# Ledger of designs, part 18: VH-VL binders against Uncharacterized protein 5

Target 1, 153 residues: Uncharacterized protein 5, of Haliotis asinina (Donkey's ear abalone) (Ass's ear abalone) (p86728)
Amino acid sequence: SNLQCKIAGGGELIPIRTPEYRAWVPLGEVGLNVSDSKVLIFAARSCFGAHILLQNNAEDFKNAVYEIVIGGMKNTRSGIRQCVGCKFDEWVKDKALNCRFFNYFWISWCGDEVWVGHGYRPPHNRILRYKYENQPVINAASVRSESDTYWAL
Below, E stands for the ipSAE of ESMFold2; O stands for the ipSAE of ESMFold2 at other seeds; V2 stands for 0.75 times the mean of E and O plus 0.25 times the DockQ between their complexes.

## First folded at step 7 (VH-VL; framework fv_livmoniplimab)

Design f6 (from v9 with heavy chain S54N G55S S57G, light chain F94W; at its last look DockQ between E and O 0.86; V2 from the best seeds 0.00; counts 0 for: pae E 5.7 > 2)
Fold by ESMFold2 at other seeds, look of step 7:
Structure f6 (fold): chain C 153 residues (1-153), chain A 118 residues (1-118), chain B 107 residues (1-107)
Amino acid sequence: as target 1 above (153 residues)
Amino acid sequence: QVQLVQPGAEVRKPGASVKVSCKASGYTFTSYYIDWVRQAPGQGLEWMGRIDPNSGGTKYAQKFQGRVTMTADTSTSTVYVELSSLRSEDTAVYYCARDLYEYGFDYWGQGTLVTVSS
Amino acid sequence: DIQMTQSPSSLSASVGDRVTITCQASEDIYNYLAWYQQKPGQAPKILIYAASTLQSGVPSRFSGSGSGTSFTLTISSLEPEDAATYYCQQYDDWPLTFGQGTKVEIK
């Protein structure tokens, strides 16, 4: 389970700002390496549309990836999909984000499933899970957003 | 390489039906929505609706409700749009397009000219 | 339905000119706007999504700006291959709707 898997970071939180719909920000370029980890815990302050891309390769933005969307559709649902912009494989109604306050989230790729939840205590408050038959090894992650977003990673 | 292939042309009389195909290749067919957009000669683009190729779930523009049916065949990676009770104003090029929602329509078929004439 | 109004309906410009096309939405569509290019006898091709984000493989002379109800497509230096009709399209709400198009001709 997630208690047996390494959490990325482990040091002081890294602040990042993503303006509306800009290039993906690779987390490795800001000092967060996920290649030895299976869990990412983070906070975001945003009106809507926080996107996290889990990648096999830091330079790959369309193959061997998972895209997690927190507070998509104008902050009405969150989902997971196996390619950038494709149909969600799983989604839920979710008013996840707040324009004024940071909320915490976690993502796990420990084992053979991808899980997403609220808060900072995985596996508590899980909202999404999906088992992919041929899950790639995740070596990198990137972020972008539909609205101006402040991240703490 | 992503491709959407459509037949070139169809001719029908008013009151008939037409069924236009769109064969997808180069990607996982069931992972993306497909939209249909038509364009009358010399006119702009008009959205008709969208299909989820896996479930067969659809959303149609209200003006086509009752006349349009979209279907998918996963064994051939093909979507179809069928328009019934054809009128002369239905003469148009009918395009299929791959729908990435937040990222727009990234690949389009080359279009099928449907001509409705007496 | 959300109405999309483009201006101008047509224009004629020289190679190297800066070209600007505007698109007005009848309601707030946030940044859910795309721009497409269509040449005669061809399918539309996406240039820009999310109002300002350039599609992969599209030349950097194309740019988009705006949010809410007012949007602009700019070609910084017109090339001969840019002669086409350009459409804006909102994807905020059903039915999806397009502007009427702007025909760009080379003098």
Scores: ipSAE 0.249, ipTM 0.760, lowest interface PAE 4.5, mean pLDDT 90
Fold by ESMFold2, look of step 7:
Structure f6 (fold): chain C 153 residues (1-153), chain A 118 residues (1-118), chain B 107 residues (1-107)
Amino acid sequence: as target 1 above (153 residues)
Amino acid sequence: QVQLVQPGAEVRKPGASVKVSCKASGYTFTSYYIDWVRQAPGQGLEWMGRIDPNSGGTKYAQKFQGRVTMTADTSTSTVYVELSSLRSEDTAVYYCARDLYEYGFDYWGQGTLVTVSS
Amino acid sequence: DIQMTQSPSSLSASVGDRVTITCQASEDIYNYLAWYQQKPGQAPKILIYAASTLQSGVPSRFSGSGSGTSFTLTISSLEPEDAATYYCQQYDDWPLTFGQGTKVEIK
């Protein structure tokens, strides 16, 4: 009934820094495996443009992915899309990020929808929800950012 | 493979209109914007506008307002740019490009040479 | 409209030379800048987006730098196939605008 899906990670948060617009950092390469989980909780300190890619395979950046953008458009919009760089399928006005402080976020692909929210207690403070007809199995995630970003995952 | 296929050339007289096609393949047509960029002979690149193929929503550069119309046909995965009241100055290669907004224009059509001559 | 001023308009360099092309924006565009290469008779090809991010499949001798209003494309060691015209383009605000181009020729 009110069953929570498994949350990724092994307890201690993994610090990652992504300089402005570098290659994607696969989370599996830094020790975070999402293949058996349905929820990712993380923190980011950034001026804008924190990007998370949910992937069927860690090397697939094209066809079986969801990209979540937190604080895009210079920290004015957050959204979900089914390909890197395509139009948002769902978006909201959202000043989500802060240059000086970490803010928490969560992403869920539990069930047949992708959800995004603020904070560290899903499903509280959900801001985005989208159902794709042919939702792929998610086995990997990667991060990238538009501005210099510190992550805790 | 992503492809944007355009006709090679069109010839028109001043005062006429031209409609250039751009047929997309190898990706989900309605998931990306398409932009039109033109290049007069020996000149640089000039952005004309953008269309959302799903909604038909457009944004045009001010200098083309009133003369340009962009449309999309989702049943054929084709976008069009139509330019009316042609002048000799409109002689150019007209490119369509897939617009990844945060990631630039990643794929371009081969271009259509539109020649406007008396 | 955001004007993009590119310099030089042309240059000649030898194979192996380091080549630098500069682009100035009339307004702060942060990092919403792309570089394109266009060879004669061909469509432009993207090299760099977000000012400094190399597009997949582009040789590592190409690099971009800058933020705000001043941007640079660098070819660390010029190759014969790099003879082309290079354009910067801002995509921070509508209308999208290109620099006037820099023609690079091999001596």
Scores: ipSAE 0.092, ipTM 0.708, lowest interface PAE 5.7, mean pLDDT 89
ESMFold2 (binder alone), look of step 7: mean pLDDT 94; pTM 0.955

## First folded at step 8 (VH-VL; framework fv_livmoniplimab)

Design g1 (from f1 with heavy chain Y101E; at its last look DockQ between E and O 0.88; V2 from the best seeds 0.00; counts 0 for: pae O 3.7 > 2)
Fold by ESMFold2, look of step 8:
Structure g1 (fold): chain C 153 residues (1-153), chain A 118 residues (1-118), chain B 107 residues (1-107)
Amino acid sequence: as target 1 above (153 residues)
Amino acid sequence: QVQLVQPGAEVRKPGASVKVSCKASGYTFTRYYIDWVRQAPGQGLEWMGRIDPSGGSTKYAQKFQGRVTMTADTSTSTVYVELSSLRSEDTAVYYCARDLEEYGFDYWGQGTLVTVSS
Amino acid sequence: DIQMTQSPSSLSASVGDRVTITCQASEDIYNYLAWYQQKPGQAPKILIYAASTLQEGVPSRFSGSGSGTSFTLTISSLEPEDAATYYCQQYDDFPLTFGQGTKVEIK
């Protein structure tokens, strides 16, 4: 939807690096709290495979979670799935990432859908939408990547 | 608690068909791909194909194209592989596995030994 | 098809030894590589995915490294329960393919 909801953060951007497929990095541990928010805006510099996990709580990697994949599988697709590693509920062909430059993205769980887009001005440039069956409670987020990735959150 | 349960053994003659079941439990069946992998006696692992249980969409290894059919029954959370025109070299243990794409095959059935003998 | 070649085909080592198994892909598979352990009469069990990421619950004596076409599984200090056959598997492109296996035996 076009409904404006609270954006996570509000301070200076938090730089982090995720090497290839390390453990999930909980964003709360680096000072970014999403529990009062419905929108996450971030940038990533990566060859491929930026993964964002939206979680009911920071310790839950199995239940009540969305995994958002930006430029997965050699930078060929982006998608939304309701569990880590399950098949995508929604996906598009998408060459979203760049090895040399940061690109911006946004994720919204505002309203009755999950939306994903390019850029830093939601709902502009939306590429994915998925309507919940049951609205989840999202209180945490974590990141990891398929290739060496620099994030600004 | 994820389990993939398969029957232990099947015996067939050359030229027949066999249909092997794999019953899933402990997770939402339609959210994950299932792959079939076989292993001939004393040999390595050979991928046969993948099925999307929700829509029945499949991808088969070319070697089996035309002889293999994979199906799913969402009401019983069961996938099947059927192999036709059996030959003695089809004697193998047939495994089903849950496919997590970038995260590999995390759970496997215990396998069904299919013996093809005259 | 992407061919996966393991070396050695078998080895024998003592408890406490460092064991190294290599896997060579015929094409660049990036880091889309898994390692499985199979004990006699059992189904395979995943150890490593994404070339180097240890599956939850797998002992830390196992590690994986490599990218592109050359990959290594290392057991830093061999234990008796590690006697098994180990397989690498690429999942970059269809058909998915496995190495021929490396049988590890305890002396």
Scores: ipSAE 0.511, ipTM 0.847, lowest interface PAE 2.7, mean pLDDT 90
Fold by ESMFold2 at other seeds, look of step 8:
Structure g1 (fold): chain C 153 residues (1-153), chain A 118 residues (1-118), chain B 107 residues (1-107)
Amino acid sequence: as target 1 above (153 residues)
Amino acid sequence: QVQLVQPGAEVRKPGASVKVSCKASGYTFTRYYIDWVRQAPGQGLEWMGRIDPSGGSTKYAQKFQGRVTMTADTSTSTVYVELSSLRSEDTAVYYCARDLEEYGFDYWGQGTLVTVSS
Amino acid sequence: DIQMTQSPSSLSASVGDRVTITCQASEDIYNYLAWYQQKPGQAPKILIYAASTLQEGVPSRFSGSGSGTSFTLTISSLEPEDAATYYCQQYDDFPLTFGQGTKVEIK
């Protein structure tokens, strides 16, 4: 990995389950602090629709957020957008998720771009990148899913 | 505070065209799709198509292909649907709606009644 | 095209009654199903998306259930302001399609 920014967590994976279309689960509430980090590495087992919200603070679900969708719309696309449910600023066709097995992913907000990739070795296997003009400081993250999803963070 | 504002009514004769406006406010116009849905008097809802306001890219229901054109003007935050070769069965209320993809249509305009009569 | 069939086409019920409306899709649409309420002379208003998720500001007496091809909207205790026509809508594939509607009247 040539990303020099700090990776969230301490090497102990935190298991989370998100039922289909329930409230966002703030990662700080389960012990994962991203406030001084620029990279998140995680695994998910899911049929489709793993959503990650990067936030200025844990209670902000509208302003200063990025929504990353992995395997959205029946596991057919992944994308980055500046608001929950708005048009993607960048997306790719992507069958990223698996109902039976955990797959690994990473997200980076290091520097002036947001990157998303497969695997656990950023920046390898990057699938998305987008440069925003006015990037907010990211201090929190939350997760949600379109289908019943198991996370290891 | 999201709002989609449409004119109340339009009257046309058969064979004419109509262009209905939908002005958006209270959100970043170019970040969301807009869909058009119509409803004949006493009838159900019928999807006509979707427009991406930032680039003007469209998807139309096949029934309307060749008669419908959707456009957007980012300087006024306004989308338009134009329907040509009007027939009496095109008499309907025409709605615009903000499309949040997996989150459904969260805001609708109040509709424009288009009446096609001789 | 995915056909959406609602039943009943209309019903009349008393305030406080439990009301159930069903929607059948002609093919598997997973959970890509929304419910809308429309009062006379007004635009539709979303109640539920993703088959079962309640939209912000919608009263908790409304609920949705189902997946695949069969879906249900329930009003647990009918109120006078619930007199309206209710539509299901699939957004799994284009063209997007609506059910024919269910008119709910207060006795």
Scores: ipSAE 0.393, ipTM 0.806, lowest interface PAE 3.7, mean pLDDT 90
ESMFold2 (binder alone), look of step 8: mean pLDDT 95; pTM 0.962

Design g2 (from f1 with heavy chain Y101M; at its last look DockQ between E and O 0.91; V2 from the best seeds 0.00; counts 0 for: pae E 2.4 > 2)
Fold by ESMFold2, look of step 10:
Structure g2 (fold): chain C 153 residues (1-153), chain A 118 residues (1-118), chain B 107 residues (1-107)
Amino acid sequence: as target 1 above (153 residues)
Amino acid sequence: QVQLVQPGAEVRKPGASVKVSCKASGYTFTRYYIDWVRQAPGQGLEWMGRIDPSGGSTKYAQKFQGRVTMTADTSTSTVYVELSSLRSEDTAVYYCARDLMEYGFDYWGQGTLVTVSS
Amino acid sequence: DIQMTQSPSSLSASVGDRVTITCQASEDIYNYLAWYQQKPGQAPKILIYAASTLQEGVPSRFSGSGSGTSFTLTISSLEPEDAATYYCQQYDDFPLTFGQGTKVEIK
């Protein structure tokens, strides 16, 4: 793709299911290591509320954390925030998810910003951007969801 | 650690106004919403409204629209609720709470008892 | 406004009893429901969010279930410190609203 940074993962996607509002699933536990990467491309099938946490390490839920919410507020908004559950620093109206079909998304922490977009060709279809207030080192990611969600990572 | 500190009590006469403070510490003040909830003696909890401390944007329950004003002072990490034209039924404990959106209200102030009587 | 109705309004139970409190919403609130515990003279404390997820540090004897319009808080084995008033709260839409409360007393 046109983005100049390394994309996490390999050729085949890793299937994950997150039941509604369960513990965060560290992607390293399912074999997806993001520590040498700056871009994550994935698909999700969900009614609403697909959450991705970018972390310094898999157990860091307080420092150097960015939570990306795709299809929040009953699939009406997507956003970026710097803490789990705080107000969004950037958000857009976005009916991003579908209960019956997988939709693709990408997240980039390449350079000094976090970007989020639709599709599987970053940086195309970017919907959100946020410049770091405090430069993080992102070595892990975790997923969680508000509704029963199937992921392909 | 996260704390929301409120004064213990305020006394007012009917028709006056009251401004209750809630001082936040232990977290980045401007990153989280603060909600105000009141509880009349022996009664349940009643949501009054929510403020975004960074820009002062608010959402009020209809019942209080026109009488309530919520403000924030980022220099002191303090939110305020002001209720005007007080009546005896406004006698209540007024709580501030940190609003984590999908994750509920995780920290509450200990409440300010506002008594409205002659 | 979304009305939240709790049942019962009060109950008395013995230590070790299973206690169940219900909460009904006047319209679909999905899973946007929290449970709070309030002891006399204290602020409320969150127990459960998203209908069924325990807040960190809350004892595992507390559990929540339900979605849509019908929700339940369960205390699997009542302990003396659980004597309190319990409130459900929807946060699906404004105004945010609470149930009227359920007072739990130890016999």
Scores: ipSAE 0.550, ipTM 0.861, lowest interface PAE 2.4, mean pLDDT 91
Fold by ESMFold2 at other seeds, look of step 10:
Structure g2 (fold): chain C 153 residues (1-153), chain A 118 residues (1-118), chain B 107 residues (1-107)
Amino acid sequence: as target 1 above (153 residues)
Amino acid sequence: QVQLVQPGAEVRKPGASVKVSCKASGYTFTRYYIDWVRQAPGQGLEWMGRIDPSGGSTKYAQKFQGRVTMTADTSTSTVYVELSSLRSEDTAVYYCARDLMEYGFDYWGQGTLVTVSS
Amino acid sequence: DIQMTQSPSSLSASVGDRVTITCQASEDIYNYLAWYQQKPGQAPKILIYAASTLQEGVPSRFSGSGSGTSFTLTISSLEPEDAATYYCQQYDDFPLTFGQGTKVEIK
């Protein structure tokens, strides 16, 4: 993968809180537009289960999406799947999250693969990589969480 | 649009086996787990196991280990549960359900009544 | 195995009444709890997942609450179509297990 692709954002980090399992929070509605970007860098403070949905359109929560789960299964695994709630297409053991402190992550859909990593310097510390047969064009992202989560995007 | 279609009823004698089908449509079959749940007449729901249709890997409830086999046929988008050495206590409605992991079971088949009688 | 205990086993209430059903898990299941509705001769239908999140298309009179070991399903104003048996189900750990059910009847 060539991460010369554009990184979303560029202004002050946007604070978001997602309480335990509520509606998806579309990032466009809080001022973060990913429509011309291929990389998202963010931080999360959470006990477990930080979910990021990459979407063709902001209103598409069922089709043409990728769901990235960071610190799923009670903070023991992270994974990538092609639908909300379906089986993971790729996952790793990963104690990614911390209840007390923000940890940084990045997601890339640059090229023909989806990559996920720790930290704020992609492609460093990549933990997941998957190539889908049919990658949708990603124009939106949303967040949700299994536990009370604070995000900085 | 998502549907799980099962046969309505099966009758078997004690000691026989039964194989119940569940045909999926309206979604990509291999991307979701399928679980089997049974319900004896007038009783509650009992989880039997889960299958990954793409690879055929399974997880069974210990109670059924050794008597249950779950399989999938990706060419027909069909999952099967087979229960062997049937006893009268196996008389139940057998449901298949689509498993969304942390989001619960969102679609269920209408069930197959399996009656075990002499 | 995680045991799920529902209370009451049955109840009878009038249209418009507030109905509550409780479910207790034998160990911490966090919020990995679903509620299902089942009418006679039909398959169960999911109402709530993750203890409190309403499934799409489910009427807003249904709500769920709780975490850890104690959970509640509430019907804020009972309707005739709500006569059914309700099951809680944990999906934190295998084997997945259900409560014994609560039958709700209209007076």
Scores: ipSAE 0.575, ipTM 0.870, lowest interface PAE 2.2, mean pLDDT 91
ESMFold2, look of step 8: ipSAE 0.512; ipTM 0.849
ESMFold2 (binder alone), look of step 8: mean pLDDT 95; pTM 0.960
ESMFold2 at other seeds, look of step 8: ipSAE 0.485; ipTM 0.838
ESMFold2 (binder alone), look of step 10: mean pLDDT 95; pTM 0.960

Design g3 (from f1 with heavy chain G55Y, light chain L96Y; at its last look DockQ between E and O 0.82; V2 from the best seeds 0.00; counts 0 for: pae E 4.1 > 2, grease 19.7 > 18.9)
Fold by ESMFold2, look of step 8:
Structure g3 (fold): chain C 153 residues (1-153), chain A 118 residues (1-118), chain B 107 residues (1-107)
Amino acid sequence: as target 1 above (153 residues)
Amino acid sequence: QVQLVQPGAEVRKPGASVKVSCKASGYTFTRYYIDWVRQAPGQGLEWMGRIDPSYGSTKYAQKFQGRVTMTADTSTSTVYVELSSLRSEDTAVYYCARDLYEYGFDYWGQGTLVTVSS
Amino acid sequence: DIQMTQSPSSLSASVGDRVTITCQASEDIYNYLAWYQQKPGQAPKILIYAASTLQEGVPSRFSGSGSGTSFTLTISSLEPEDAATYYCQQYDDFPYTFGQGTKVEIK
């Protein structure tokens, strides 16, 4: 990975399981601090609907947030939206997830845009980008899912 | 807080049209979909269609295609459903609802009773 | 169109009873299923979305289960204010469709 901005983590991968439609799991509470970084690389095994929320702080689930949905709409679309559960601001046709195997993804909030891609080598394989509507400071991230999902972060 | 306000009642004769309003407040109007659902007296709920208020794009149930039009006015945060060529079977309460696609319909208007009678 | 069939169409139960209502979809809708409560003269109110997730502010005696084609709404201990008609609704594919409703009355 060759972005100028710091990648979150750097230790061993943190396993997380999110059952169907559960409360958001703040990544800081499971030991992954994103407050000093601009890029998140992770893997997920899921049938559909892996959700990542970028937040100003870990308790902000409603205001000034950006939600990334990977494999939404029954694993047919991935997208970025600036509110939880609202219509996508940017989306692509994307069968991103696999029920049996982990696939890798990355998210970058380096610079003035949010980028999303496949694989573990940002900025390669970028599929989405969204320029900030407001000038947010992203200090936290949280995850949840539409189907039973295993994460490696 | 989130509110969807509709007029209470409308009366029309068969063959006429009706346009029912739904005024949204307490949230960013253009960020969420609005669906229309009707309920004939003593009966269940029937989905009519969905509108994206930011672009006016719509999806209608096939049963209503050709008779229904949904529009949005972002300056007043208001959605409209218009049903033409009315017949007695169209007598119903017409609800608007905020659509969080993956979270169901989380807020509903109180409904507009449309009565079609001679 | 995806047909949603509820059972029973009506029931009477005593305060404190466990009540179950079922909903069958004519094809796989995964977990894209919501439950609504409607009291006479009022708009529907969402109780459950994604088959099993309780909406904020809904009493914990309500729960939902199921996936695929078979779904259940459970009221663990019926209260007087639970007398209402309950609807399931799929939102997997257009047109969105509702079950025919289940009227719950207090004996």
Scores: ipSAE 0.252, ipTM 0.753, lowest interface PAE 4.1, mean pLDDT 89
Fold by ESMFold2 at other seeds, look of step 8:
Structure g3 (fold): chain C 153 residues (1-153), chain A 118 residues (1-118), chain B 107 residues (1-107)
Amino acid sequence: as target 1 above (153 residues)
Amino acid sequence: QVQLVQPGAEVRKPGASVKVSCKASGYTFTRYYIDWVRQAPGQGLEWMGRIDPSYGSTKYAQKFQGRVTMTADTSTSTVYVELSSLRSEDTAVYYCARDLYEYGFDYWGQGTLVTVSS
Amino acid sequence: DIQMTQSPSSLSASVGDRVTITCQASEDIYNYLAWYQQKPGQAPKILIYAASTLQEGVPSRFSGSGSGTSFTLTISSLEPEDAATYYCQQYDDFPYTFGQGTKVEIK
């Protein structure tokens, strides 16, 4: 594709389960380091509300650079926001998740924007983009979910 | 660090209006909804409505539709609730709260006691 | 409107007791339920959101469970400072609504 930034991970998918609204799971603590990467590709099986937090610091869950919500509002919207739980800066109608099957997604912070898309071939099927107010430094990522969710990262 | 500061008390006569302020600090004001909740003496909590302070868009509980106006001033990071045609049953503590979507109301103002008496 | 009904309206328990408070919604609210604690003369304080998730800084003796229409707040071992009124609140659909409250007293 035309996205020329490093993808996180090394090809082996890491299975994670997040029960509904438990603590954030830092991806570094399960072996996925994003500090030298600009793209995250993953799959999720969930009824609704898969959340990904892009962070400047692995221990900071309050001052996230970006929270990406896939299938929020009972699987009716996906969005990007610049703080945990604040109003979406950008969102689309999106029935992204499925309770019985994994669907693929990608997030890019390559270049001067955050992009979100469906599938495993960024930048194809982009559904969201948000241009930075200030160039962020993303060193960590974490996940949580509104419903019981199985991840492959 | 997050604070919502309200005046302590207001007194009004029946038929008047009251405008209660809620000054936010310690966070980016325009990125979060603010909700208003009231509590009559010795009673439970009653949601009045929500405002998006960036655009001024509002959602009101039907009970208050036509009597309530919520506004925001981004230059002072302040939201207001105004209730008109006051009756004695409007005597209550009026709280503002920060609405975090999926994470509930995480910070509340200390409340403003509005007393409506002749 | 979605009605939220708490039970009991009040209770009295000893320090160290396990306390349970229930909340019933008139419609399916999924897990969009919060629990608040309010002490006299103070604003409510959130304890739990999303039915079961503890707010940062809330003691682990508090827990929440349930989904759909039936929800429970549990205090595993009552402490003197837990004497308060507890409210459930749905935030699934407008208007947001609260339960009538449960007053917990230390006997």
Scores: ipSAE 0.368, ipTM 0.796, lowest interface PAE 3.6, mean pLDDT 90
ESMFold2 (binder alone), look of step 8: mean pLDDT 95; pTM 0.960

